# VH-VL binders against ABC transporter G family member 3 (ABCG3): the designs that were tried, part 10

Target 1, 243 residues: ABC transporter G family member 3 (ABCG3), of Arabidopsis thaliana (Mouse-ear cress) (q9zuu9r114to356)
Amino acid sequence: IAWKDLTVTMKGKRKYSDKVVKSSNGYAFPGTMTVIMGPAKSGKSTLLRALAGRLPPSAKMYGEVFVNGSKSHMPYGSYGFVERETQLIGSLTVREFLYYSALLQLPGFLFQKRSVVEDAIQAMSLSDYANKLIGGHCYMKGLRSGERRRVSIARELVMRPHILFIDEPLYHLDSVSALLMMVTLKKLASMGCTLVFTIYQSSTEVFGLFDRICLLSNGNTLFFGETLACLQHFSNAGFPCPI

## First folded at step 18 (VH-VL)

Design f4 (from m1 with heavy chain N52S, light chain Q95L)
Fold by OpenDDE, fold request of step 22:
Structure f4 (fold): chain C 243 residues (1-243), chain A 127 residues (1-127), chain B 113 residues (1-113)
Amino acid sequence: as target 1 above (243 residues)
Amino acid sequence: EVQLQQSGPGLVKPSQTLSLTCAISGDSVSSNSAAWNWIRQSPSRGLEWLGSTYYRSDWYNDYAVSVKGRITINPDTSKNQFSLQLNSVTPEDTAVFYCARESYTDFWSDTYSFDYWGQGTLVTVSS
Amino acid sequence: DIVMTQSPDSLAVSLGERATINCKSSQSVLYSSNNKNYLAWYQQKPGQPPNLLIYWASTRESGVPDRFSGSGSGTDFTLTISSLQAEDVAVYYCLQYYSDPFTFGPGTKVEIK
């Protein structure tokens, strides 16, 4: 996936005047992790949505998004999008929840669907939680935030998307959970899935797992490139890397 | 190489139980990458899938609606085989029965149907 | 259930000539997400089980001669034998595995003219 001179404006009271993303450029290679980093209101989520074709009706996009070198619409199932907040069914186990998703969306016989579900569970490091109830928002009554987030990702993964967009996978996760998430996603990428996701900030350890980074601030792209190059870029400028 | 070897009687009386066994070599009945199926063939009904047994974190059985209530497919891990039992047979159940493997390679690939078959067993239901 | 049909019921072709068998599904067996057709072709000789020839509508199984080819998408599929050989005398079946239950076509008998 690649984007060129991507600009997103939001509709105001009278016209589209508020530029949320300003002339952003970038790309993500197959089987890699590209992160869009930025503070709140930086435009990172908007950029992610723009790439995924999930902008709200109140938004207008300028520029171009390319998939496999062409301006093609991504058909249903070819990509996944995980919202920052997702609705799970607390009364179901992780396996049941994913299985129902498979039943509704996948072709093939039951063996095929169950196989996909099991692989998705494994891919998202949820094997120990497969038979556990998802539960509510309280960790005492169900899965913790990290596991819940991985379940949300697994749900999209059941479709076996080539590209997976994830909005803030590290949101409200502690350092350990965050690292686990990124390691899990890194493995997923190594399997051939292209990952593009947003984060506010990360530890140095987590940062090192990214292949490429797009730094946004107030809609402006401060940097795009390889992760290591980012550190050098800011170091050369006499500034700490804003990660 | 995967091989399936069938065994069982070729003659069954009406209302009795048809029993067949399929021995697996070169693969495991509990393989996470395979489902083990029974299929029958007759002039009147053609090729017809009957059911499957497979292991994916747990044992599962899937049966065709046409034989539900009469069919049982059981794996035997100790002998690396699986069996077919069809109860209350009628002359309409006369057919050549095949065991077959359904393959699942990886997460990004789907099943490509039945790749290995047993030699087939003609089972005639007659008084 | 997805109903499979084949045409013709029987086909007599001279040695070395092209044989064409058609298969139709009552519903599309094309999955839009991966753009694959969940359709297979089998060859069955007398006294033998079906032998897998083609899967995903057009992919040859290992060991299958290149004279066998599959084409089509959605609901209409074709198996082609570019140059019929004596050993190709058999009944050919299409199979959909897009949705449960698995369903086979009625078969097409290929004979030498």
Scores: ipSAE 0.844, ipTM 0.927, lowest interface PAE 0.5, mean pLDDT 93
Fold by OpenDDE, fold request of step 22:
Structure f4 (fold): chain C 243 residues (1-243), chain A 127 residues (1-127), chain B 113 residues (1-113)
Amino acid sequence: as target 1 above (243 residues)
Amino acid sequence: EVQLQQSGPGLVKPSQTLSLTCAISGDSVSSNSAAWNWIRQSPSRGLEWLGSTYYRSDWYNDYAVSVKGRITINPDTSKNQFSLQLNSVTPEDTAVFYCARESYTDFWSDTYSFDYWGQGTLVTVSS
Amino acid sequence: DIVMTQSPDSLAVSLGERATINCKSSQSVLYSSNNKNYLAWYQQKPGQPPNLLIYWASTRESGVPDRFSGSGSGTDFTLTISSLQAEDVAVYYCLQYYSDPFTFGPGTKVEIK
């Protein structure tokens, strides 16, 4: 996926002069992790939605998004999008929940659907939780925030998307859960899934797992490129890297 | 190389149980990338899928509605084979029975149907 | 259940000539997400089990001669033998594996004219 001179404005809320995303450029290679990083209201979520074709009707997008070298055409099921907050069915086990999704969305016989579910469970490091009830936020017995988030991602992964967009996968996660999430996603990327996700901030350790980074501030792209080049970029400019 | 070898009687009396076995070579009955199926063929009903057994973190069996309640497919990991039992047979159950493998290649690729078959076993239901 | 039909029931073709077999599914077996048709073609010779020829509607199984080709999408599919050979005398079946249960076509008998 690639985007060129991408600008997003919100109609009816702000004047067109108040752009949420301003002329952003970037790309994500297959099987890699690209992070859109920035503070609150930086436009990172908007950019992610723009790339995924999930902008609200009130938004107007300028520029171009390319998928596999062609103008944006992502058929249903070819990509996944995980919202920051997703609704899970607390009364189901992780396996049941994912299986239900597979039944509704996937072709093939039950063997294939079950196979996909098991692979998704494994891919998201949920094997130990496969038979656990998902529960709710107020449930005495249920998954923790990190596991719940991974279940949400697994749900989209059941569709076997080529590209997976995730809005703030580290939202409200502690440092340990955050690292586990990133390691899990890194492995997923290594399997060939292209990952694009947003993050507010990250530890140095987590930062090192990204292949590419798009730094946003007030809608402006401060940096886009390989993660390892980011520190050098800002160092050369006499500034600390805003990670 | 995957090979399926069928065995079992070719004659069964009405109301009795049809029993067949399919021995697997070159693959495992408990493989996470394979399902093991029984299919029958008759002039009246053509090719008909009957059911499958497979292991995916647990053992599963899927049966066709047409034979559900009468059919049992059991894996035998010790012998690397799986069996078919069809109870209360009638002359309508007379057919050539085949065991077949359904493959699951990987997470990103779906099955491409039945790739390996047994040699087939004619089972005649007659008094 | 998805019902599979084939036409013709039987086909007599001269050696070296083209044989065309049609298969139709009662419902689409095309998955829009991956743009694949969950349809296979099998060849069955007397006394033998079905042999997989084509899967995903148009992909030849390993070892299958180039004269065999599959085409079509959605609900209508075709198996073509570009130049019929003596060893091609058999019954050909289509199979959908899009949804459970697996369902086969009734078969088309191909003979030499």
Scores: ipSAE 0.846, ipTM 0.928, lowest interface PAE 0.5, mean pLDDT 93
Fold by OpenDDE, look of step 21:
Structure f4 (fold): chain C 243 residues (1-243), chain A 127 residues (1-127), chain B 113 residues (1-113)
Amino acid sequence: as target 1 above (243 residues)
Amino acid sequence: EVQLQQSGPGLVKPSQTLSLTCAISGDSVSSNSAAWNWIRQSPSRGLEWLGSTYYRSDWYNDYAVSVKGRITINPDTSKNQFSLQLNSVTPEDTAVFYCARESYTDFWSDTYSFDYWGQGTLVTVSS
Amino acid sequence: DIVMTQSPDSLAVSLGERATINCKSSQSVLYSSNNKNYLAWYQQKPGQPPNLLIYWASTRESGVPDRFSGSGSGTDFTLTISSLQAEDVAVYYCLQYYSDPFTFGPGTKVEIK
């Protein structure tokens, strides 16, 4: 996936300008992790949605998004998108929940559907939780935030997308859960899935797992490139690491 | 190389139970990359899928609605084989029975349908 | 259930000539997300089990001669033998594996004229 001079305008979002994303350029290679990083209201979620073709109707997008070198919309099922907040069915186990999704959305043998579900469970490091009830947000016996987030990602993964967009996978996660999430996603990327996701901030350890970084501030792209190059870029300029 | 070897009686009386066994070599009955199926063939009904057994974190069985009340497919991990039992047979159940493997290659690809088959067993239901 | 039909019921073709077999499904077996047709072709010779020739409607199984080809999408499919050989005498079946129960076509008998 690649984007060129991407500009997104939304009325009423900003005090002085309706431009939420301003002339952003970047790309993500297959099987890699690209992070869009920035503070609140930096435009990172908007950029992610723009790349996924999921901007709200009120938004206007300028520029170009390329998938496999072509200016085309991604067909349904070719990509996954995980919202920052997703609703799960608390009364189901993780396996049941994912299997239900597979039954509704996937063709093929029942064996294959179950196989996909199990692979998704494994891919998202949910094996120990496969038979656990998902529970509610306040359900004491339910899954914790980190596991719930991974279940949300697993739901999209059941469709076997080649590109997975995730809005703030580390939202409300502690340092340990955050690291586990990133390690899990890194493994997923190594399996051939292209990952593009947004992050507010990260630890140095998590930062090191990214292949490429798009740093946004007030809609402007301050940096795009390889992770190591980002560190060097700011270091050379006498600025501390932006993580 | 995967091979499926079938065994069992070729003659069954009406109302009795048809029993067949399929021995697997070159793969495991508990493989997470394969499901093990029974299919029958007759002039009147053509090729008909009957059911499957497979292991994917747990043992599962899928049966065709047409035989669901009468069919049982059981794996035997100790012998690396799986069996077919069809109860209350009638002359309409007369057919050549095949065991077959369906493959699951990886997460990103779907099955190739049935890739390996047994040699077939003619089972005649007659008094 | 998805019902599979084939035409013709039997086909006599001279050696070296093209044989064409058609298969139709009552419902589409095309998955929009991956743009794959969940259709396979099998060859069955007397006294033998079916042998997989084509899967995904057009992908040839390993070891299958290049004279065999599959085409079509959605509900209409075709198996073509570009140059019929003596060893190609058999009954050919289409199979959908899009949804259970998995259903076969009635078969087409190919003979030498």
Scores: ipSAE 0.845, ipTM 0.928, lowest interface PAE 0.5, mean pLDDT 93

Design f4 (from m1 with heavy chain N52S, light chain Q95L)
Fold by ESMFold2, fold request of step 22:
Structure f4 (fold): chain C 243 residues (1-243), chain A 127 residues (1-127), chain B 113 residues (1-113)
Amino acid sequence: as target 1 above (243 residues)
Amino acid sequence: EVQLQQSGPGLVKPSQTLSLTCAISGDSVSSNSAAWNWIRQSPSRGLEWLGSTYYRSDWYNDYAVSVKGRITINPDTSKNQFSLQLNSVTPEDTAVFYCARESYTDFWSDTYSFDYWGQGTLVTVSS
Amino acid sequence: DIVMTQSPDSLAVSLGERATINCKSSQSVLYSSNNKNYLAWYQQKPGQPPNLLIYWASTRESGVPDRFSGSGSGTDFTLTISSLQAEDVAVYYCLQYYSDPFTFGPGTKVEIK
């Protein structure tokens, strides 16, 4: 996927449209992790949605989005999109939830559906949790936020998307859970899935796992490039990152 | 080369249980890359998938709605075979029964067929 | 359940002539996400189990002669035998594997002369 001079405006309440994303450029290679990083209101979620073709009706996109060199929208169902919060069914085990999702949404052989679910469980480091209840039965506590987040990602992974867009996979995670999530996502990317996701902030340890970084502030792209080039870029400008 | 060899009686009285066995060579009934199916063929219904058994982290069964409640498919890992039990049979259950293998290659590959079949067993339900 | 129909129910074709078999599904078997038709064609000779000829509507299984070809999309599909041979006398079935339960067509019997 690539984007060129991408601008997104939102219809204002009165006379003005607000530019939320301002002339952004970037790309994501197949099988890599590309991160859109920035503080609140930097435009990162809007950029993610624009790339995925999921902008609300009140938003207007200008510029170009390319998929495999072709100027076109992604076909419905060829990509996955994971919201910050997802509805999980707490009375089901992880395995049950994923299998029923596959059964409802996918064509094909039942054994293939089961096998894809089991492979997704392994890919998302959920093997030890597969037979545990997600939680939500009367007063019963379930999975921790890290495991719940991985379940929400696994649900989209079951659809076997070529590109997976994830809004804030580290949201509300402690540092240990955040690191495990990123290691898991890196492993997922190595299996051939292209990942594009947003991050508010990252630790030094997590930062080193990214393949490419798009830094946003107030809708402006401050940097786009490889992780190592990002460190060098800001070191040369006098803003080195901790190692 | 995978081979499936069927065995079992060819005549069953109404209201009794139809029981067939499929022996596997060249593969394992517990393979995480294969599912083991039963399919029947009759003049009145044609070809009809009945159900499957397979292992992925645990044993699973999938049964056709038309026979659910009457059907049981069991693996036997020690003999490397799987069985079909169909309860409360009627003459309308008279058919040629086939066992068949279904394969799973990897996450990105699509399954499109039953790749190996047993020889078929005619089971007649009559007094 | 997706109901599969075939036409004709039987046909007789001279050696070397073209045989054409149609299959129709009650619902589309095209999955737009991968643009594949979940339809297969099987050949069954007397006393034998079905043998796969075509999958994804138009892809020939390995070892199947070039005279067999499949076409169509969505709900309407065709199996063509371009030059009928003596060994092609059989009953031909279409199968949808889009949704459970997987269902076969009623079959088309192909005979010589």
Scores: ipSAE 0.629, ipTM 0.841, lowest interface PAE 1.5, mean pLDDT 82
Fold by ESMFold2, look of step 18:
Structure f4 (fold): chain C 243 residues (1-243), chain A 127 residues (1-127), chain B 113 residues (1-113)
Amino acid sequence: as target 1 above (243 residues)
Amino acid sequence: EVQLQQSGPGLVKPSQTLSLTCAISGDSVSSNSAAWNWIRQSPSRGLEWLGSTYYRSDWYNDYAVSVKGRITINPDTSKNQFSLQLNSVTPEDTAVFYCARESYTDFWSDTYSFDYWGQGTLVTVSS
Amino acid sequence: DIVMTQSPDSLAVSLGERATINCKSSQSVLYSSNNKNYLAWYQQKPGQPPNLLIYWASTRESGVPDRFSGSGSGTDFTLTISSLQAEDVAVYYCLQYYSDPFTFGPGTKVEIK
């Protein structure tokens, strides 16, 4: 995936459209992790949605998005999009939730659907939790936030997307859960899934796991490039990296 | 090479239980890459999938709605075989019964066929 | 349930001539997300189990002669034998594997005229 001169505006009350993303450029290589980082209101979620073709009707996009070298909209089912907050069914086990999702969404043989679910469980490091209730409804004891987040990502993974967009995978996670999530996503990318996600802030240890970074501030792209180049770029200019 | 060899009686009286066995060579009934199916063929119903057994972290069975409640498919890992039991049979259950394998390659691949079949067993339900 | 129909019920064709078999589903078996038709063709000779010829509507299984070809999309599908041989005498079935219950067509018997 690549984007060039991408600008997004929002409809204003007096017909003025506010620019939320301003002339952004970047790319993501297959099987890698590309991170969009920035503070609140930097435009990172808007950029993510623009790349995925999921902008609200009140928004307009200018510029180009290329997929595999061609300017085309990604068809439904060729990509996954994981929202910041996802509804899970707490009365089901992890395995049940994923299997019923596969039954409702996919054609094909039942054995294949079961097998895809089991592979997704393993890929998201959920094997020890597969037979546990998701919980968190009506005082049901259930999964912690890190495990719940991995289940929400696994649900999208069951549809076998080659490109997966994730809005804030570390949202509301403690530092240990956040590290596990990032290690898990790194392994997922090595399986051939291209990952593009947003992050507000990261620890030094989590930062080292990213392949490529797009830094945003007030809709402007401050940096795009490899992780090490990001540190060198801001250190050479005499400023700490704004992560 | 995978081979499926069927055995069992060819004549069953109405209201009794139909029992067939399929022995597997060249693969394992507990393989996480295969599911083991029963399919029947009759003049009144044509070809009809009945159900399957397979292992994926646990043993699972899937049964066709038309026979659910009467059908049981059991794996036997010690003998490397799987069985069909169909209860309360009627003359409408008269058919040639086949066992068949379906395979799973990996996460990104789709299954498209039953790749190995047993020789078939004609089972007649009559008094 | 997706109902499968085939036409003709039987077909007599001279050796070396073209045989054409049609299969129609009651609803589409095309999954737009992967652009694949979940439709297969099987050949069954007397006293033998069915054997796979074609999957994904048009893809030949390995070892199947080039004279067998599949075409069609959505709800209408065709199996063509471009030059009928004596060993092609059989009953031919289409199968949809889009949704459970997975269903076969009623079959088309092909014989030498």
Scores: ipSAE 0.643, ipTM 0.841, lowest interface PAE 1.3, mean pLDDT 82
Fold by ESMFold2, fold request of step 22:
Structure f4 (fold): chain C 243 residues (1-243), chain A 127 residues (1-127), chain B 113 residues (1-113)
Amino acid sequence: as target 1 above (243 residues)
Amino acid sequence: EVQLQQSGPGLVKPSQTLSLTCAISGDSVSSNSAAWNWIRQSPSRGLEWLGSTYYRSDWYNDYAVSVKGRITINPDTSKNQFSLQLNSVTPEDTAVFYCARESYTDFWSDTYSFDYWGQGTLVTVSS
Amino acid sequence: DIVMTQSPDSLAVSLGERATINCKSSQSVLYSSNNKNYLAWYQQKPGQPPNLLIYWASTRESGVPDRFSGSGSGTDFTLTISSLQAEDVAVYYCLQYYSDPFTFGPGTKVEIK
């Protein structure tokens, strides 16, 4: 996937449009992790949605988005998009939720659908939780936020997308859970899934796991490139990262 | 190298239970990479998938709606075989019954066939 | 359930001539996301179980002679035997594997004139 001169505007509190993303450029190679990093209100979620073709009706996109070198809209089912907040069915177990999702959405042999679900459970480190109720409906207790996040990613993974867009995979995770999520996502990317996701901030250890970084601030792209090049760029500009 | 060998009676009276067994060599009934199916063939209905049994973290069965209330398919890991039980048979259940293997290669690959079949067993339902 | 129909019910063709078998589904078996038709063709010779010829509507299984070809998309599919051989006398079935339950066509018997 690549984007060129991408600008997104959205309606403000009055009739005036706010530029949320301002002339952004970047790309993601197949099977890699590309992160869009920035503080709150930097435009990172809007950029993610623009790349996925998921902008709300109140937004307008200018510029070009390319998939495998062609300017085309991705077909349904060729990509996955994981929202920041997840809608799960609390009365189902993790395994049931994923399997019923596969049955409703995919063609093909039932054994293949079951097998894809079980492989997704393993890939997202959900084996210990597979037979537990998701919960969180009404007064039901359920999975913690980290496991719920993994389930939401696994549901999109079951559709076998080659490109997976994830809005804030680390949101509300403690530092240990965040590191484990990033290790899981890096492994997933190495197995052939192209990942593009947003984060607010990262520890030095998590930062080292990224393949490419797009830094945003107030809609402006401050840097795009490989992780090592990012460290050198800011070190040369007088902002070295603590080691 | 995978071979499926069927056994069971060729004649069953109406209202009784049809029972067949499929023995597996060259693979395991509990393989995570295979599902074990029963398919029948009659002159009036042609080829018809009946159901399957397979193991993925747990044992599962899938049954065709047309026979769901009457069919049971069970694995037997000690004998490396799987069975078909069809209750309350009528003359319309007269058919050649086949067992068949369905395989799964990996997450990104699509399944498109039953790759190995048993020799077939003609079961006649007649009073 | 996706209902599969085939035409003709039987077909007599001279050796070396073209045989054409049609298969229609009651709803599309094309999955737009991967652009694949979930349709297979099977050959069954007397006294034998069915043998896979073609999958994804047009892809020939390993060991299947070049004279067998499949075409079509969506709901209409065709199996063509470009030059009928004596060994091709069989019943030919289409199968949809798009949705459960998998359903076969009623079969087309191919004979030599």
Scores: ipSAE 0.643, ipTM 0.847, lowest interface PAE 1.3, mean pLDDT 82

